# VH-VL binders against q96il0: the designs that were tried, part 393

Target 1, 167 residues: q96il0
Amino acid sequence: APERGAERRDTAPSGVSRFCPPRKSCHDWIGPPDKYSNLRPVHFYIPENESPLEQKLRKLRQETQEWNQQFWANQNLTFSKEKEEFIHSRLKTKGLGLRTESGQKATLNAEEMADFYKEFLSKNFQKHMYYNRDWYKRNFAITFFMGKVALERIWNKLKQKQKKRSN
Below, E stands for the ipSAE of ESMFold2; O stands for the ipSAE of OpenDDE; V2 stands for 0.75 times the mean of E and O plus 0.25 times the DockQ between their complexes.

## First folded at step 17 (VH-VL)

Design P29 (framework fv_ebrasodebart; at its last look DockQ between E and O 0.28; V2 from the best seeds 0.55)
Fold by ESMFold2, look of step 17:
Structure P29 (fold): chain C 167 residues (1-167), chain A 120 residues (1-120), chain B 108 residues (1-108)
Amino acid sequence: as target 1 above (167 residues)
Amino acid sequence: QIQLVQSGAEVKKPGASVKVSCKASGYTFTEYYISWVRQAPGQGLEWMGWIRAYESYTNYAQKLQGRVTMTTDTSTSTAYMELRSLRSDDTAVYYCARDQSYLPKGHDYWGQGTLVTVSS
Amino acid sequence: QAVLTQPPSVSVSPGQTASITCSGDKLGDRFAYWYQQKPGQSPVLVMYEDSERPSGIPERFSASNSGNTATLTISGTQAMDEADYYCQAWKSSTANRVFGGGTKLTVL
């Protein structure tokens, strides 16, 4: 692409491609998986001249990401806790200890564990239905505001070209 | 008409517990969180926590962890806040407020408040 | 952890512009909200998501949030605007909400 005009002192120089180009075209980026949720967080780019609409969109996306991260972190912890409780309960009803003679945690076979997975999904069905509904509503709202931001940016570009042509 | 109607004033002794109710009407109860906010005499607003009306997800202010329990009854569209081990500095007006759904539009509807007085 | 600091009192003459500040570390990175509370009444939301005004709130109410400071502005202040005003910050739908200490607005 053609070289663009210089930006502020601490930004990438014009004429070369750098980590952040000399315009507002830097992208959000994806970080490593969170330890508890196993979701990859998006790190949102914050431009210097962010419009009120752009700020609102970014804050909505950040808020939704934190909501989603917390939901799955809590579900992962609940899953692990209830899995151990299920194993311990079934071992007790069998009259078995919580550890083998070698000191390793006693476990159940895959067929026995299938009962846990079925019970967990059944117990959490309504919670996940309402989570999915909220997720759908949040994504629709965010997509709608993304469209509004895109239109705002196109309008501003047309205003700049129109003003340039009149000179 | 969206309304949050709370239970009446209560007088309690130190060490007792109180359970305040908040009856919601005029909207889909399961779509919104309910927050509880209190205000001691001559003091500002203090957020206590919230609950998601259907899922029973709760988040409590750190100061109140271990003393507060929030619940809902979706069949009656009613939220409850129970505060245990009451002491004199728990004397306050307790409000329920509709918290956000999926958009963070603030606490847009408030109950009328419930005065809880803790005295010997 | 974040503390929201408001002046305890602000006085203005009728018709003048009132400005109520709310200070907190990096408050501009969070949504800010404003509530009005008249004596003996429940709080009423007057601004949300930094600068949005709910239906029924007069246009003379406006707000901004940047850096460490959110500001509620009431232009053409009227006697009926005399109340306590609280700012509030949210970061996440599942995180704690934090109120400022409140500001008593006196109109003459």
Scores: ipSAE 0.511, ipTM 0.753, lowest interface PAE 1.6, mean pLDDT 83
Fold by OpenDDE, look of step 17:
Structure P29 (fold): chain C 167 residues (1-167), chain A 120 residues (1-120), chain B 108 residues (1-108)
Amino acid sequence: as target 1 above (167 residues)
Amino acid sequence: QIQLVQSGAEVKKPGASVKVSCKASGYTFTEYYISWVRQAPGQGLEWMGWIRAYESYTNYAQKLQGRVTMTTDTSTSTAYMELRSLRSDDTAVYYCARDQSYLPKGHDYWGQGTLVTVSS
Amino acid sequence: QAVLTQPPSVSVSPGQTASITCSGDKLGDRFAYWYQQKPGQSPVLVMYEDSERPSGIPERFSASNSGNTATLTISGTQAMDEADYYCQAWKSSTANRVFGGGTKLTVL
């Protein structure tokens, strides 16, 4: 019995581009798109006097970002793999080689590829729905904490103004 | 009450595979992740990976990539962890644990653990 | 691999305050979680999101973070608090979870 080669599920390599912002930056930095997820990583600024609430917000944003990066890296890898398999399968069915006579990689026409995309989207519809749901929940939480941080900052500014008036 | 009930202890030979089950109850199974954590005898906790319930979105520890497969059955609210090519160093108690999908609440509920012994 | 480092053991007298540290690269950018494990039992979440307590966890349990160090504090330590304690955080860029090596808390 031929040993069914353990399909090495190529897990997306953990190599998120370590975009390092300048050390003196007082702002969030957006890096180039990650090669696997195609998402732009954000390096979040850490204030010198970061409040616990600000820290919580920052960590929540960071976690959400990493969650997104991982999801899309895996999704893109799956997509690429399935796309390649689809192309190979269709070419084989057509009696075509993987390479053209000119040595170029054989491709399918736009209509055939449209079928792949429809099938892929259909197959992954529920996955995407759950992702979107989780994404919204995370973002709502983030937004909520952003509001709290904003209020805290306002309050702190008011307190500082009062203290300056009393002296 | 939220519960995670795991399958019973397993004894396997080196090179074999083991599949541990974790039946969830008391909550909406599809709303959470299931993480798997193992603990070798007298050792610390080792995170193995997680799976998003309902869909087979998985994230595995790098050390276990290629050997571990996590799956779920939403109809039975059961998560499965398969570990292949077992080695003696895979002898451990294996835990399933619930993980939040949208909030960082950690592993708030754990299974009772499944002892997997790999012996020649 | 981002390793979370914990002291292997901490000893405290009853009624005293126990402090368990967890240090790791970029832990300041991640939430820390704490688990208690008693012999022969499954781990129990005792702290999440650096300083939040789950329902049912005594108020004597608290946690904080400073820089790349998370700290679990048990005030008025009781004999029942004797256990192994593990910190956990997300590994950078992979959304993987990583545990610390664990700390055995002994109540003398």
Scores: ipSAE 0.779, ipTM 0.909, lowest interface PAE 0.6, mean pLDDT 90
ESMFold2 (binder alone), look of step 17: mean pLDDT 90; pTM 0.929

Design P3 (framework fv_ebrasodebart; at its last fold request DockQ between E and O 0.47; V2 from the best seeds 0.71)
Fold by ESMFold2, fold request of step 18:
Structure P3 (fold): chain C 167 residues (1-167), chain A 120 residues (1-120), chain B 108 residues (1-108)
Amino acid sequence: as target 1 above (167 residues)
Amino acid sequence: QIQLVQSGAEVKKPGASVKVSCKASGYTFTEYYISWVRQAPGQGLEWMGWISAHESYTNYAQKLQGRVTMTTDTSTSTAYMELRSLRSDDTAVYYCARDHSYLPRGHDYWGQGTLVTVSS
Amino acid sequence: QAVLTQPPSVSVSPGQTASITCSGDKLGDRFAYWYQQKPGQSPVLVMYEDSERPSGIPERFSASNSGNTATLTISGTQAMDEADYYCQAWKSSTANRVFGGGTKLTVL
C-alpha cells in the first residue's frame, strides 16, 4: 500500500531534537562551580542558523568567560598560598606546631586572621582595580557586538518584508 | 610606528636563569598585554604566557609554571621574562608579542627575538 | 586540552591555490589565528578572528574555521609566500594559547 507507506514515512519526521544539543538543552546553560575559580561557567548553545557575526559574539563571550575564570583561579591559588604562609609564620613566632594534638591543621583565631585579610586586600587593591577596568572593557566590547547582531537581525527582517511586498 | 625591541642574545649554563627584556614604542603600553613565545631550533612556536601592563594579570603556560616570572615597568614601557633553572631544552629564540587586552586580534606585533643558548 | 595538528609540509606550483589545515577538537568553537614566519624572521599575523585579514596582508590570503578544522587558503600563490605557517587558538577552559606544529609551504 502506497498511502500506508507514505503515511509511515510522513508521520515520523526527525522532530525537535535535530537542532537541540544531546543533553536536551537548546539554550545557554550554567554549569557547576569550577574547582579552581569557583565561578559557574556558561555553556553556550550553537544554533544551526548562526550567522558569522553571531558566531563572533558567542566566541567573544566564551573567551571573556575563560579570561575571567583564569584570573580568579590564579587569585584563589595566591590567596590560599599566602594565607597558609601567614598562618605558618605566625604559629612559628608563637612556638606552636602546624598541627593540633588531634592532627588537624592549626589555625589562628578570627582576630589574628583579620590581620591577614586586611593586608591581602590592601596589597591587591590596585591589581583588582586594573582587573575591573579590563573586565569592563571586555563587557563593553561584547555589548558593541550585541548591538551589531541586533542591527543585522533588524536589517534581515526588513529585507524579508521588502521581498514579500514585491511578490 | 609600533615596535618591540628585545635585549641581545645570551649564553647560559644549566641551572642558571635568564631575563629577556622587550621595550615597546609607538602605542599606549598600558592598554595591551605582552605575550612571550619561544621557538627551539628547528621547532615550532610555543606560547609561554602573558602579562598585563600593570602586572594585574599574569597567566603562564602550565609546562612552565613555577619556573617563569613575567614583569613590566610602565615608566620605561618594558616587559621582562625570567626563566629559572635552565636546562638544555630551554635553548630557543624567545619572542615578545603584543596581545590586545579585550579584542580577539591575536599577536599583531612581534619583537625581533632573543636567542638564549643553554650549554655547559 | 586541545592539540592543534597541522600537516608538516605543503607544496604548490606558482599561481596555484595552497590549502593549510589545522585540526583540533571543537576548534570551530574558538577563534583561530594564523601566522607566517619566513626563514630568519619573526612571525607575522596573517589572519585573525577565524577569517579576518590584517591591513597589509594580500587579498589572496583567506581563512575559515568550522567543526574541528581551520583552513588557511592562499590563492595565486607566489614565491614570496614560501614560509612556515602556524595556527593558534585558546585552550578549553583556560586563557592559555596554543600553536599548531607548523606547516612548511614550498612554492616550486
Scores: ipSAE 0.705, ipTM 0.881, lowest interface PAE 0.8, mean pLDDT 85
Fold by OpenDDE, fold request of step 18:
Structure P3 (fold): chain C 167 residues (1-167), chain A 120 residues (1-120), chain B 108 residues (1-108)
Amino acid sequence: as target 1 above (167 residues)
Amino acid sequence: QIQLVQSGAEVKKPGASVKVSCKASGYTFTEYYISWVRQAPGQGLEWMGWISAHESYTNYAQKLQGRVTMTTDTSTSTAYMELRSLRSDDTAVYYCARDHSYLPRGHDYWGQGTLVTVSS
Amino acid sequence: QAVLTQPPSVSVSPGQTASITCSGDKLGDRFAYWYQQKPGQSPVLVMYEDSERPSGIPERFSASNSGNTATLTISGTQAMDEADYYCQAWKSSTANRVFGGGTKLTVL
């Protein structure tokens, strides 16, 4: 059996977004697209009197965001690598060089690239299915905690109103 | 009972590869990730990476990038960690640990560890 | 790289309170985890999500995480609590995990 060459699964390098929201902001900010994942990170607002439940929600959202960013960074790296290998392989088969006579990078036509995209999507179908499952479960957990935080805020507002009526 | 059972101790030469197995039982394997952690003799814990079931998601420590490969076999509920181009400083006890895929629960169950010795 | 710093050792008398710190840049914005490791044994999770206890962990174990410091507290420390303790957190902007250098707790 041919030794299936250990596919070097290169992980994307850690990109730190240099975007810093204004210090006086009282809302979440959306940063520029990350260079590896192409996803826009959210900078979460931290209230002055953050409750333990609000803090837990914020940390859960942050962890889920990082989980998602790293997944797509890896996928984009894999996609770019496989795309380049496909192009090189096809050009070689055609007896064409990697560069045109004008010195430009040789490219394949739209039909040939469509074959690559179809193959890539087929190969990664199960991967994306399980990613989506985990993504939905994470977001469900976040939504559940958002509900708890909302209830806590309502309860605190009601208690404050009762205290003001009693004085 | 939830258990992670690892393969036995290995002795390797520099430049060789080692593959450690971790068989999971007592839970639904596909609902969790497996993390790998190593510990050199007399040193602290070093996180190596994690893998999801069905190999849908892998994340490796930057220090080990290009040398480590994690895989899973869902039919046997077994995770594998391969480390290539072994060096003397790779001598360590290697642990597999369960990692929750949805919630930040940490590594709640650990394998017994596998000693890998790299010697000339 | 987010580095988590722990004291190399902490000593406590039986029945006293032990406190082990873990310091890192913006650690309070991440979940902290704590592991106990006895000689020749695998690590055991003792605290998760900053302050939550797994089933089977004694109530004398507690933890907090604020600012740049997570703290593991062991009230009424027993001889059986002698072990190495490691903090863990996610790296900023990555799904990677990092351990602290570990703290040897001695019960004298």
Scores: ipSAE 0.873, ipTM 0.953, lowest interface PAE 0.5, mean pLDDT 92
ESMFold2, look of step 17: ipSAE 0.666; ipTM 0.856
ESMFold2 (binder alone), look of step 17: mean pLDDT 90; pTM 0.935
OpenDDE, look of step 17: ipSAE 0.779; ipTM 0.913
ESMFold2, fold request of step 18: ipSAE 0.691, 0.692; ipTM 0.874, 0.872
ESMFold2 (binder alone), fold request of step 18: mean pLDDT 91, 92, 90; pTM 0.939, 0.944, 0.935
OpenDDE, fold request of step 18: ipSAE 0.868, 0.871; ipTM 0.952, 0.952

Design P30 (framework fv_ebrasodebart; at its last look DockQ between E and O 0.33; V2 from the best seeds 0.55)
Fold by ESMFold2, look of step 17:
Structure P30 (fold): chain C 167 residues (1-167), chain A 120 residues (1-120), chain B 108 residues (1-108)
Amino acid sequence: as target 1 above (167 residues)
Amino acid sequence: QIQLVQSGAEVKKPGASVKVSCKASGYTFTEYYISWVRQAPGQGLEWMGWIHAYESYTNYAQKLQGRVTMTTDTSTSTAYMELRSLRSDDTAVYYCARDQSYLPRGHDYWGQGTLVTVSS
Amino acid sequence: QAVLTQPPSVSVSPGQTASITCSGDKLGDRFAYWYQQKPGQSPVLVMYEDSERPSGIPERFSASNSGNTATLTISGTQAMDEADYYCQAWKSSTANRVFGGGTKLTVL
């Protein structure tokens, strides 16, 4: 069973949520959305007789998932902080309070917020392009290993049928 | 052909800062992370953190959070590590090492090390 | 348990097989790496991805990683193998790379 029980909220500063898969599961499954990245983690099944190639594939997928979640957790945090700073700066410049008369948090209209979104995208454009490149490279490598595992499994089934007929 | 060449030894007083450089050559700098690892006299290796050459991702060891800054200059293929508020127990050899690109290859190439001595 | 534990020293005679262990909670769930460091020199990667050997590393170096233990094995140990050896893994609870405390291999 793919156990990620060692990743607890207090023990796993990477921001992944604590999720306790069923002990007897024989399949990968999708956990709840991570608090910081909003991505759903895959909890990988570890078969009892996992081949070395299958083990390498699983570890590659696990590491890639953690890399991806860490990137988006950092981006979501940065986006939220810069959005709040932008709103507060623009409200202060206009002489407006941070809260409405009803006590609700003051905000900017859609036209004003469009300036923030444009500035944020422009500022982070290169970072996202580099992330996309690395994301595709990682997924290409994983797909290649998935093909190798599939061929290994087919070969093992053929050897088993050949051996039974010969003996 | 792959090389990581670090700046020379430094002597600093407590409270000062140090910035060590690491010049990479012989590979595509922007495809890899650079890790920084230090080793106090007579002690083991301590991982300090890493930075992707595009600065798209940076992570620091918890012990050093708030005191360390890692940067890169892609035009010169150079990584930098700055450690602030130096203490005598920061005396160590500081290494840069190439870390993985998209495959988990570990620290396959290391700089020669930079001795930083912190003494009053 | 974010610590990788190694024996502080291992001694072998030339030609014998040396075995250096590295223990950590669920270490077999992560890739393990091994580095060799001789006095006054930078570390050198000798094993990566649990059991893969970089080009230029002799075939007498091998490694495995299962359960809570990774093991570096040097068969036909030579005097030039005398060095400090460090294991390393990715520590999921802090998103750090973590080194073991190191093992001094002595070849007598």
Scores: ipSAE 0.481, ipTM 0.752, lowest interface PAE 1.8, mean pLDDT 83
Fold by OpenDDE, look of step 17:
Structure P30 (fold): chain C 167 residues (1-167), chain A 120 residues (1-120), chain B 108 residues (1-108)
Amino acid sequence: as target 1 above (167 residues)
Amino acid sequence: QIQLVQSGAEVKKPGASVKVSCKASGYTFTEYYISWVRQAPGQGLEWMGWIHAYESYTNYAQKLQGRVTMTTDTSTSTAYMELRSLRSDDTAVYYCARDQSYLPRGHDYWGQGTLVTVSS
Amino acid sequence: QAVLTQPPSVSVSPGQTASITCSGDKLGDRFAYWYQQKPGQSPVLVMYEDSERPSGIPERFSASNSGNTATLTISGTQAMDEADYYCQAWKSSTANRVFGGGTKLTVL
């Protein structure tokens, strides 16, 4: 009985590009697109006197970013896998090899690929809907905390001004 | 009341597979993730992975990659965790736990646990 | 693997304050969660988002973070607080959850 090769489900390797911003940065840095997710990671600035609310916001942003990176890395891997399977299946059905006579990777035409994309999008529609819902909720929460942090900063500035006037 | 009810204890041989179920109730199943956590006898908690309740998204621990599959049945509000190629070191209590998808709330509700024993 | 490190055990007298630490690389960039587990029971979430208490958790439970260390504090420790405590955080870049090794709290 041929050992059914354990299909190594290529999990997206955890190798999010460790973009390291310059040590003296006083602002958020955007890294290059991650090779798996194609999302640009953000390195969040940590103020020296970070308030608890600012820290909460930063952590929420970080968690959301990691969630988003992982989602898209997996999605892109799934897409790539299914795309390859689709191409192979269609080529086989056509009696075509995986390589052209010139040794190039055989490809499908744009119309056939359009069918794949349509099917893929249809199949993943609900997945994307739930992702979008969660993404919006996360971003809403982040925005809410951004507002709170902004108010806190205003308040702190006002208090500092009052203290300077009283001295 | 929110509840997660798991399937009963399992005894398996090395190389076998086990599938543990976790039935959720008392909340909108499709709005949360289900995480799976195991605990070997006398050991700490080990996170195994999570699945969105609509089977839209999974994330597995690297150590278990290729051996674990998480699924859900939205019609029954049930999550499943299958672990394949069982080894003696897979002997553990397996927990399902609810995880909120959009807020960092942690695992706020847990199943009662399922003992899986892997013995020759 | 970003391992969260906890002391294996902490002992306190009744009424005293117990402190359990959880340290990990880049833990300062992530939320810490705390779970209580009593013998033969499922874990219970006792703290989330570093310092937030779930409903039903006594006010004597508090948590804080400083740098890469999260701390669970139990003020006025009671005999019923004897349990294993686990910290948890997200693993960088993978959105995986990671637990600490656990801390056995003994109330003497």
Scores: ipSAE 0.763, ipTM 0.903, lowest interface PAE 0.6, mean pLDDT 90
ESMFold2 (binder alone), look of step 17: mean pLDDT 90; pTM 0.931

Design P31 (framework fv_ebrasodebart; at its last look DockQ between E and O 0.48; V2 from the best seeds 0.65)
Fold by ESMFold2, look of step 17:
Structure P31 (fold): chain C 167 residues (1-167), chain A 120 residues (1-120), chain B 108 residues (1-108)
Amino acid sequence: as target 1 above (167 residues)
Amino acid sequence: QIQLVQSGAEVKKPGASVKVSCKASGYTFTEYYISWVRQAPGQGLEWMGWISAHEHYTNYAQKLQGRVTMTTDTSTSTAYMELRSLRSDDTAVYYCARDQSYLPRGHDYWGQGTLVTVSS
Amino acid sequence: QAVLTQPPSVSVSPGQTASITCSGDKLGDRFAYWYQQKPGQSPVLVMYEDSERPSGIPERFSASNSGNTATLTISGTQAMDEADYYCQAWKSSTANRVFGGGTKLTVL
């Protein structure tokens, strides 16, 4: 599947607070790319009055982000390792050394490297299909928790209105 | 009835490898991850890594990188953990545990453990 | 958080409340899990998602997690609760899990 590096869901703000310190966002925000996964992490806002359910939703989203970042970090390492192994194997088959006359690491031309990219994608197609299944399951669970938070907020509104009528 | 049944105890010499099996039953094997956890005699639990049932996602504890390989066989619903270049401090009981990939539910089912003894 | 610290032992009388702590940097920002292990047996999950109990775990087991500390609480402690208890949490940046050092609960 073409989805490789980002959470599927909007990172739209989930918390609301009147108090917002000058150096701290009142919203979720997107940080710089992680050097291992090349994904941009979401930095989650933690409001002062976060309910236990809202806290669990935030932790689930944070854990899912780290699960996803580690997958793609592993994939990037595998890509680099298999690329070098492919080059090394093809150079040996051609009877060539691993370094050029200038001492640089020898490589293959673009047409030869295209064979590597096709092989890598073919090998990883099923891996990405199963990754997508796990990704959908995690995001379905997050959506379920978002629904529970929405219901909790409706209940709090009803409780608030009942209190006003009794006062 | 969910069960994780592990292979029997093994005695190995330093520098050898060991491969422990974990056969799952009573649930859909391909929908869960398997974590491996070890415990040296008289010591605490140490997480070693996890693997997804289709092998699409493997994550190892940093201290074990390069020495551990986790695999699965979906046709037999079996997970495997191989530890290479064994040392005396690898003597431990090795557990497999079911791990959910889609909810933060922890390790809800554990194998019986496999004692691996590393001695000269 | 990367290191989870637990007291080596806790002793209580039957019927008393036992509290076992697990400390780690910003642990309250992560899900905490608790496992019970009796001698010669496999661990058993007793708490997950900070405060949730699996089916089959008695209501006398409860847990909390805030700030730097997660706490497992056993009310009305029974002799059968005598065991080693381990906390576990997710380790940032590597998606690794980390166990605490364990706490031996003795019921006298």
Scores: ipSAE 0.673, ipTM 0.855, lowest interface PAE 1.0, mean pLDDT 84
Fold by OpenDDE, look of step 17:
Structure P31 (fold): chain C 167 residues (1-167), chain A 120 residues (1-120), chain B 108 residues (1-108)
Amino acid sequence: as target 1 above (167 residues)
Amino acid sequence: QIQLVQSGAEVKKPGASVKVSCKASGYTFTEYYISWVRQAPGQGLEWMGWISAHEHYTNYAQKLQGRVTMTTDTSTSTAYMELRSLRSDDTAVYYCARDQSYLPRGHDYWGQGTLVTVSS
Amino acid sequence: QAVLTQPPSVSVSPGQTASITCSGDKLGDRFAYWYQQKPGQSPVLVMYEDSERPSGIPERFSASNSGNTATLTISGTQAMDEADYYCQAWKSSTANRVFGGGTKLTVL
């Protein structure tokens, strides 16, 4: 049985861009795309009177975001590495150098790159399926808590209205 | 009943590798992550990393980056943790623990632990 | 590295309330988890999501969070509660989990 070479899964460097919104923000902020994941991080607003349920929702959203950022950062790193290896391998097979006569990085044509993309997608199909499953489950949970928070807010508003009518 | 059963104790020399197994039972293996945690003698808990059941997601502690590899076998519901380039300070009890993938439920089930001794 | 800080030891008399704190940068933005470990045993989850109890954990166990501090509270502490307690939280920068240094609870 060929020793499946321990694929050194290069993990993306932990340097998620620390987008820091202005301190006086009363809203969620969307940062620029992260350089590794290409996902836009969201900085969640913390209300002064955050309920326990709102806090739970916020923390769940944060954890899900971080999970998602890490997944895509790693996936993009893997993609970039495999793409580079593919290009190098194909250029070598063609007897071409890594650089053109003009000193530019040698590239493959669109058709050859299409083969890479197809192969990459095929190879990672199961990975993407399971990612999507987990992503949907996480978002379902978040949506459920959003519903609970919405109900809590409605209830609190009704209680406040009743108290104002009684005074 | 949910159980995580780990492989037996290991004695290794410095520079060697160790691979610890964790067999899961009593739940749908593919719906959870497996985390690995170690504890040096008389020390606290140290999180090593986690892996999804289908290996689509791995996250290793920065300290162990490059030396640790986590894998799973879904057919046997078994998780594996390999630690390479062992040092004396890697002497610890190694635990596998179940981790939920969707909700932040923590490590709700733990293996019995595997003692790995690194000695010259 | 976001370090979770716990007191190294806490001592209480039987029937008293024990409080174990866990402090860390941005812990208020993360869920805290608590584990009990008895000598020679695997850790046991006693609290999750800051204040939720797993099935089988006695009601005397509770947890709260305030700012960057999580607190495990054991009301009516019993001799069987003598153990090491560890907090855990998500590390925001790396999506890693981090444990506190642990607190030895002694029941006198």
Scores: ipSAE 0.749, ipTM 0.899, lowest interface PAE 0.7, mean pLDDT 90
ESMFold2 (binder alone), look of step 17: mean pLDDT 90; pTM 0.930

